Miniprotein binders against a7ua95r516to809. Designs and how they scored, part 17

Target 1, 294 residues: a7ua95r516to809
Amino acid sequence: ASLSLLSISDLVPDLQFIFFWMSNAIEILYFIQQKSPAYMQTIELMDDKAGSKESLLSATISANEEAMTILEEVIMYTFQQCVYYITKTLYVVLPGLLDCNPFGTEPSSEQCRRAAGVCVCAVCVMPEAVRRVVSVFQTTSDLLQQYQVHSEIQSQMFAYLFFFTNVSLFNQLIDKGPARGWFQRSRVLQIQASVKILLDWAKGAGHNHLAQKFFAKFCSTVTILASPPQQLSQMSWKALCAEHPSLKPVQLHRILTQYQLMAELGPLPIWQPSSEDEAYIYRTVDLLESFENH

## First folded at step 10 (miniprotein)

Design dg15
Fold by ESMFold2, look of step 11:
Structure dg15 (fold): chain B 294 residues (1-294), chain A 95 residues (1-95)
Amino acid sequence: as target 1 above (294 residues)
Amino acid sequence: SLRKRAEELERKAEELKEKVEELRREAEEEGAPEEVEALLKYAEEMAQAAKKLARLAEIALERGDPRLARYLLRAAKILLDLAELLIKEAERLLE
């Protein structure tokens, strides 16, 4: 049995222990930080008749610093263990976002739009592929709340998970997109809708700022690919770079090349890189993102 | 073994807390300086934190993570050594 058969639900018992240790280590660390200044000030004000005050102060400072350093290592160790388990499940479910059809073919959905005369119903269901990704994020959120993990650590956790998601989706789209047909317009619109559902979850969960920050590259890519040909062909390279600063020149060039091919806009390049960027559009080492670039 | 060490540190933490209670009664009977109570309270808080760390390490050993347990026990020992030093100073001031 491969790791691809594991769901986040199967890992909850292990995650519960790791969150338990992490939360308690954080609590003790902050307890020591809160108490140390007051007690050291009290020791400083003591009468020094026996001459032991400086030795006591030195030992107290050293002990507190050493203990806090070790607790920071415990927190980092447990944080890394959490992300290890969570990203293993996330890696398995993320590719499905690129393959799913969030619009479905349900007759009731089309019937609702057509029967109303003035249709306001767009999409009524969460696709299974999106639900699987949301389940990983929601389970993580529930565990962090259950164990009352400090809000700064919760933010760091979701910052990393959103970063991981962005890198995984972007790299797969760029690397596998041509062979999988993911650059076709109808497919791009489906991908855009699936990502919107995920972003709506992040907003409702209180992580909108983090999601917007860490999904920027993938979202820019999808926005460009979803643009109508009439609109996009009229935009200069410089304007596209300014509108999408998260994309490196080689990345933007690759996206536009695939766009031109799929929109059948002819063989001659429409978007001419600036002289400044021209050497960068061939830097293949910059094409895919690193999972270590956090 | 790490299990034996975790049990020893937890026992020591409780011993130091009992010593703090004893010294508080002595300080009250003798009208000791405010500094004595401050040292004893600090020692009690450090011993309590160390006890919690030792219990967390025991759980880590039960779950098969001796690396985590070693970190937790190192922190626990440091805090217990500090608590003991604070108690010794409080005793000296009561003399």
Scores: ipSAE 0.736, ipTM 0.925, lowest interface PAE 0.6, mean pLDDT 85
Fold by ESMFold2, fold request of step 13:
Structure dg15 (fold): chain B 294 residues (1-294), chain A 95 residues (1-95)
Amino acid sequence: as target 1 above (294 residues)
Amino acid sequence: SLRKRAEELERKAEELKEKVEELRREAEEEGAPEEVEALLKYAEEMAQAAKKLARLAEIALERGDPRLARYLLRAAKILLDLAELLIKEAERLLE
């Protein structure tokens, strides 16, 4: 069977079955957990005239524990299937976020800015690339709510989706950014605005803490790249490390190298790593992030 | 086959639920101890959960996921065996 679907809306029928199984397994698991202690207490208080009480208690304990273990495996299995399908869709749509312009065309954007005095309409009108990513998150949220999936499972789902998004965007920026012109200041400001729309969605959906935690590396990257040259050039390496602890030394070094090149600040390095970090700025094995979840 | 297994477990779950209902009426007519009603209620809930699991397994088989179906049917059988044991104990107490 082929699982090469490109749109989240095309996956909804399949995802509905998976969430249906997951939700039902969760309901049965918690039903057993909530009911079993009361029934076992009743059995324990029974008059044991025939001597069958201990055998019944033993069998009940064994059955409940084994059934709950199996249901936990079902929940994990269906969770992994959901993540697999959803992340394949995210992988296809995320690169467009790096190429899009959330501010719109100059003639239309200028009229809107003048009418409002600020760029309000550019923020209110999502470019298609951002809308496609938001649609994946929103569709996932809607399905989780429709099937009343437990809030802890919903949080784990979005923690992984945000982690996946962060790794995908960071790795593409680092790997393809020089060839694609993504380190140019005007492009960085567009990327920053697009990410802000995603963060605002996450906040409105009740996932602000998860987004702040799992987008930290990519957000730190774009924050550094968006900084004015007069401000950034006056910050020491140590200060940048302290402000952006999510970035490894090799990652920070690469970002600052690209920044210096695009800002045309000359060939001599402005930011000199501390003695402690100098051993790590050339560790290319640490440059890209792994998709493996800890 | 897994499909025949799922249908067997669903049928058994329904049979056990009907047996519980029959024994509940008998217990009410004879003024049975509260323990009998507790055992029958527990058995009924386990049989109902097993029936749902068997139905979920049938859907998984129709969608081509026999691994998921095997997990669901294992859980269903465990709960049905427990329900049957509880019913037998309730029958013993009614006698």
Scores: ipSAE 0.755, ipTM 0.936, lowest interface PAE 0.6, mean pLDDT 85
Fold by ESMFold2, fold request of step 13:
Structure dg15 (fold): chain B 294 residues (1-294), chain A 95 residues (1-95)
Amino acid sequence: as target 1 above (294 residues)
Amino acid sequence: SLRKRAEELERKAEELKEKVEELRREAEEEGAPEEVEALLKYAEEMAQAAKKLARLAEIALERGDPRLARYLLRAAKILLDLAELLIKEAERLLE
């Protein structure tokens, strides 16, 4: 059942089968690609006394092309199955990132000792909510390595997982943020610290470029919300759009509205949308992101 | 059923592999040209790949994924048809 699939560790047996099928399909595809030219050359050099060489070459080319096409479909299908299972887990664990406190009130003795030379009361601790998300990414990475999946497929997998994470966090923040108090300054700083832990994991895993690209919308949102009022109040709507091109006008407008409420700022003329954008700031259909766009 | 089709393709792959070995022995005995062995080697490799695909399809059916099984069996059949064509050409060259 779907409720029994609440942890990535519960999904590992199913994921192992899917990676097994995917890796075998890749192996056979590679074999056909590598071996068929040599065999085609041998057939081309055959004595064509009965005129069968051209027919044999044509049939061989057709069969190889059709088989490779089908194997590529198998690889795509198994890839989609993997992301389906993994994202079910991510969807459950990601909202906790918005509620957790990575700064902690009682840091561990070991972390206090590690940070004693810098700060004894500001030690950053990986909360359970962040640990659960990192566990999904790390388990995925471990499985990809175990089955020796090509680096291109690994990059595509993490590109999609980071895209999914970005959409999920952004939508939760925009949709539930006012009711959950997530726009409070202290909470924004906590969220920023939690996202930093994820970005650090991605960098250590060799996926920094993908995380930078696919977290852009959520990171822009948090960057704006974390900005000091004296800095942000000097930036026009046009400047904000240029600095944060991942944000749609309705999204930027909503973020600035929440910022004004939390910072107790009145309306700022400098944040008036451009004439072109003014038509779009109330398009609520564009406020939340689709999980199908990337 | 898809399970019956997977079993049939796996049996066919074994039949073609056995036919390859039979023709390989005949080719060695007759001193056939190197092209015959190349065709037989290619056929053998295609039949072995098809057998693997049929076995993977059986596992997919056991795990409740008939859609994946259909993809795998289509690929298996294509490779077996190619193997059979290569075998027929090898036979023609031995005659």
Scores: ipSAE 0.716, ipTM 0.931, lowest interface PAE 0.6, mean pLDDT 85
Fold by OpenDDE base, fold request of step 13:
Structure dg15 (fold): chain B 294 residues (1-294), chain A 95 residues (1-95)
Amino acid sequence: as target 1 above (294 residues)
Amino acid sequence: SLRKRAEELERKAEELKEKVEELRREAEEEGAPEEVEALLKYAEEMAQAAKKLARLAEIALERGDPRLARYLLRAAKILLDLAELLIKEAERLLE
């Protein structure tokens, strides 16, 4: 099947097994970590009638350490497999979020269409492109809950998925945005509405802090681009840097330059980078975000 | 084969659990110290965990992941070996 046709639903059967293995490995690891010290203490308190106590204790420690190491490897392996499959589906659906019009009359979801009447639930009123992205995250959340995966692992998974999503959306917007008209105010407002729906979902799912942290760069970019020219033209470079600390100087400069071109504004001295930032605005290697630094 | 190894580990885990139950009855009849019961309980839990890991390995094999199966079987073997050591110590304390 072409990558373009791959849905999260197609991967659910494989993901279920991966989450099953991961959850069970975590459970056994946790059991060893919590119970082994008490058992070792019991061995330590035993009468040393035959000098076997030290050997038994040593063997017990060694066995537990080795088993825990292998279980950690299993957890890491299964975690990586989950991330691999989920990010593949995100790769397919994320571009649609930049192209969608959330203000258009899109038909309700197929599930709610079968019900008599117009369903006004949050999912039914959601644009199809946004719904596809949310569906990936919701399916992930549902599977994590179904298999009772430890909360720390859940947090790590969503942290990575939000990171991946932010990098993907940011890079696409910066790289392709000017050519695709995504820097036009009307399009930016559509993108802003779409990302708000995603952030509202993340808040409802209990991941508000992670979403705010990892989407900061994309949100800052969209906020700047959504600003009216009359407002943005009154903000200095220093003020914009202070308000949007997640953006590197080269990124902010690129956004402002493209905004200026799109809005047909003349040169704005107030947007001139500070002497401190002037050397950094030409570091094109820092323009796009990397997927490797997480 | 990895499958045969998984089946053998599951069988061994069950045998060790049966041995624990036998020794627990003996310990109760003899009024054995709490240390014996602790060792037996620990052995039982390790054997149960090993059995679970062996079953997970079988599922991994069925799903075409022999790498995962090997990790799970290795962990299962370590836990079974530990269970055997604990059982032997319990037996020694009952003599």
Scores: ipSAE 0.743, ipTM 0.917, lowest interface PAE 0.6, mean pLDDT 91

Design dg15
Fold by OpenDDE base, look of step 11:
Structure dg15 (fold): chain B 294 residues (1-294), chain A 95 residues (1-95)
Amino acid sequence: as target 1 above (294 residues)
Amino acid sequence: SLRKRAEELERKAEELKEKVEELRREAEEEGAPEEVEALLKYAEEMAQAAKKLARLAEIALERGDPRLARYLLRAAKILLDLAELLIKEAERLLE
């Protein structure tokens, strides 16, 4: 009950401090990494008066290494805290994406209405369920930029968030899709359109490569399900495996089985797994994606 | 307390910066080698970084994260100790 009311806006105050600590820790770490070698060289070139040079150099090396190690731990800690809060919000809003009808007329966002009246920006014309997801990513992007977080850390953050999103959506679709009617062609087309809006946003935000990489499994699933029966029934198991390499054999087999049921198709010999894959299609442990592998 | 430690480290950082400025003036008056200025500059930068970390730790305490504060204070202490060693070497070279 309480989780359903959680918005990314509610977390912004806490996230701001976390990003602040993270950004400052990164700055100091890079400062040490860049400056320390030059200073150590200076110490090395000093005259060895009274044997103090070696002890000073050793102490300097040790202090820098220890400080950098601690700063790396701070960065990792703050990164994990950010991910925790952001994924908590995503967990709440992602299910709405699967139920979204993007072809309906929904009102523009309240935020844009207050500022400029009727806004026709890409975000304002988004379905509410898609807009909520995009808002999480956009807020994250804005905070990362506001605090000038290093580009590599930004990339890692979005990589993880896209990974999390893909796993969440894929698992929900595979597990609950048949019961929820998400495998029906009309529903699949809605899901496909919603995901396209999200991917278009990611492209516009400069994360096209990451989005394509980390959403590949979910996109492949949706693409197969959106395919007309006449077209899909002509594709062999081997051809489908080659076209959708992100899907494990057990996952592809499940998708095709559910597609057959939904489309009222009899058994299709052309979809029969190869002898090599036959053992793998029964590995139900590999059916759902794990959050631990990233 | 962690708060008291943060305040002490911040104060110490400022004291070390003042000491650097004092020694820099002495080095200029005596015509000290470039090595002394390099040591003093490095000490100053370490003290400044430590001061920043101490302030970040205070904010972490105010936000109820003593774990983060402890990491930041530990790093600050290491950098201040290094600054002190560098200052001592600079002093020795001025004698």
Scores: ipSAE 0.811, ipTM 0.941, lowest interface PAE 0.5, mean pLDDT 91
Fold by ESMFold2, fold request of step 13:
Structure dg15 (fold): chain B 294 residues (1-294), chain A 95 residues (1-95)
Amino acid sequence: as target 1 above (294 residues)
Amino acid sequence: SLRKRAEELERKAEELKEKVEELRREAEEEGAPEEVEALLKYAEEMAQAAKKLARLAEIALERGDPRLARYLLRAAKILLDLAELLIKEAERLLE
């Protein structure tokens, strides 16, 4: 592959070759696994105590075992290559999700947003930034289905892609959010709506359980930030930790600090960390998540 | 050099497949046991799989992935060596 990381459409030809390699390796692996025992039984029936028969059986067993091991390595290697190309595309398109307006600029969408809460839910338009992210997921799903990749491998692919998405969105929100105005309530509500579109895609694609598991940190963050002040100010630090176990103390502390600034709230005694957590809210090395899940 | 090896393994796979077809005709004419037919079928399937692996390796080299190509060629060689051994046994049994 070239150094091109512009869009998933630009990478489809490269991904097609990688999935082609992967699917062929899988096919050959399962062929060896399923056909070898039958042929071995036929060889065993040829004639007992022939010296060449024992040598043939031993060589066949050794060859099959070694070939299957190598094919498993090929499958894992091609999986890693797919992940590499797809996540490079995701890295480029994900930031736009934090800047877009899923309520749209169309007159009907704007009128529904301005009207009472009932009309706000009537029409949502998929903005270009969300469409680009969905396109990456959908293209990946289409390629996996086209090449009939085993369902367990498909699940692992989306588990990683959702993990990557969660880390990327969370880190960018925490790092760039103050400068970009992403903690403003109107922006948080737009981000929440955009994430819902991604979650709806995952549910429709049969990956709801993976999305719920791997988006938990970012979703918790957005849920807290979207909460009305009257509601959130009634929740203690301990209650928030219990409701959002995916958030580390330093992360929850940072989120609440940004909430206070943007909601024009003074310090709240109810949000003071527990004695158990107080030492951990200062661990800034734990603030951002790692993209590598070793 | 990896491309040359991929072409050599693909060529060898075709040669073994042709040898299988030749021996299959001989086995039919002589009324050979089912064991000979099973060995030849197994050898043909191994040679065909090796051919696919060699072609995949050549594509990997064209796209700049010699690590993938080395894995694929190693698997291809193992399957071809097995196919050749199966053919030798089938030849021995036709005598």
Scores: ipSAE 0.713, ipTM 0.931, lowest interface PAE 0.6, mean pLDDT 85
Fold by OpenDDE base, fold request of step 13:
Structure dg15 (fold): chain B 294 residues (1-294), chain A 95 residues (1-95)
Amino acid sequence: as target 1 above (294 residues)
Amino acid sequence: SLRKRAEELERKAEELKEKVEELRREAEEEGAPEEVEALLKYAEEMAQAAKKLARLAEIALERGDPRLARYLLRAAKILLDLAELLIKEAERLLE
């Protein structure tokens, strides 16, 4: 199937097996970790009649350590497989968030799996483009819960997915935004509304802190672009750096330059980078975010 | 083949569980010390975990992931070897 047609629903059967393996591996690992100390203590307290105690203890320690190491590798492997499939789906649906108009088209409730009729749930009232993204996250959440995956692993998975989403959206906005008109105030406000819906979902799903942390760069970009010219033109470079610490100098400079062009503002001395940042605003290698930094 | 190894490990796990039950009955009849029961219980739990891992490996093979299956089978083998050592120690304590 072409990547363009790939939906999270198509991946659910494969993901179910991966989550099944992961959950069982975690369960067995946890069992070994909890039980091994007590059993080792029992062996240690045994009468040493033939010097076999030390050998048995050593073998027990070695076997547990090796088994736990392999199980950790299984967990990591299955985790990576989940992330791989889910991020492929996100890659397909995320561009739709930037093109979405959340104020225009009535969302269709036809795709609500929970509705025997017209569903008015938060997901059903979402624009289609937003709903597709939320559906990926919701399906992931549902599978994690279904297989009772450990909470720490769930948090790590959502952290990575939010990171990936932020990097993808940020890079697309910075790279393609000017050409696609995403820097226009009306479009920025649409993007801001769409992101808010996603953040509200994350809050409702119990991932508010992670979402705020990992979406900070994209949210900062959207916040700057959504600011009225009268307000933003009064903010110094230093003030903007302080309010948006997630943005590198080169990124902030790029955003402000494109904003200036879009708003037809003349040169603004107040936006002049500090002498310390002046060398960094030309580091184009730091302009786009890397997917490898997580 | 990986499949044959999985089946063999699953069979071995069941054999070890049966051996544990046999030795547990013997230990009860002889009034064996609590250490014997602890070893047998530990062996049983390791054998059961190994059996689960072997079954997971079979599913991985059916789903076309021999890499995952190899990890699972390796872990299963380690746990079964441990179970065998524990059983041997229990047998020694019953002599």
Scores: ipSAE 0.730, ipTM 0.912, lowest interface PAE 0.6, mean pLDDT 91
Fold by OpenDDE base, fold request of step 13:
Structure dg15 (fold): chain B 294 residues (1-294), chain A 95 residues (1-95)
Amino acid sequence: as target 1 above (294 residues)
Amino acid sequence: SLRKRAEELERKAEELKEKVEELRREAEEEGAPEEVEALLKYAEEMAQAAKKLARLAEIALERGDPRLARYLLRAAKILLDLAELLIKEAERLLE
């Protein structure tokens, strides 16, 4: 009950502090990493008037290493806290992406309602379900930028969030899709359009490469399901494997089997797995993606 | 308490910065070598970083994260100890 009401906006105050700690820790770590070598060199070049030079140098090295180690732990801790809160919000909003109709007229966002004018920005014209997902990513981006978090950490953050999103959407589609009618052509086309809006946002936000990489599996699944029966029935198992290398044989086999059932196609010999893949299509443990692989 | 420790570290950081400024004036008056200024600058930067970490720890305590505060305070202490060593070496070189 309480999780369903959780919005990213509710977490912003807490996230701000986490990003503040993270950014400051990164800044201090970077300072130590960049400045310490020069200072150590200065110590090394000093006259050894009292034999204290070696002890000072050793103490300096040790102190810097220990401080950097602790700062790295702080950065990792704060990063994990950010990911935890953000993914919790994503978990709530992501299912809506599979159920939304992007071709329908949905009411304007609550944010647009609070504005004195109708915002016609790309986010405000999005379907509500898509907008909610995009809002999580946009808020994350805005916070990362506000606190000037190092670009590498920003990249890692979005990589993980896209990974999480892909795993979540893929697993939901594979597991619940048939029962919820998400494999129906009309619904698939809606999902495809919704994902395209998300990918377009990611492109506009400068995360095109990461989005393409981490959404590959979900996009491949949607692409196959969106394909006309006349087209897909002419593609061999090998051709589909080659075109969709992000899918494991067991995953592709499941998708094709469900497609066949939904489209009322008879058995298609052309979709028969190769002798090499035949053993792998029964590895049901590999059907769903794991959140632990990142 | 962790709060008291944070306040003590902040105070110590300011004391060390004041000591650096004192020694810098002495070094200028005596015409001390560039290595003394380098040590003092390094000490000042470490003290400043430690002060920031101590302040971050106070904020962490206010936000109910004593674990984070402990890490930050540990790092602050390490940097202050280093600053003290650098200051002592600078003092030795001025003698």
Scores: ipSAE 0.713, ipTM 0.907, lowest interface PAE 0.6, mean pLDDT 91

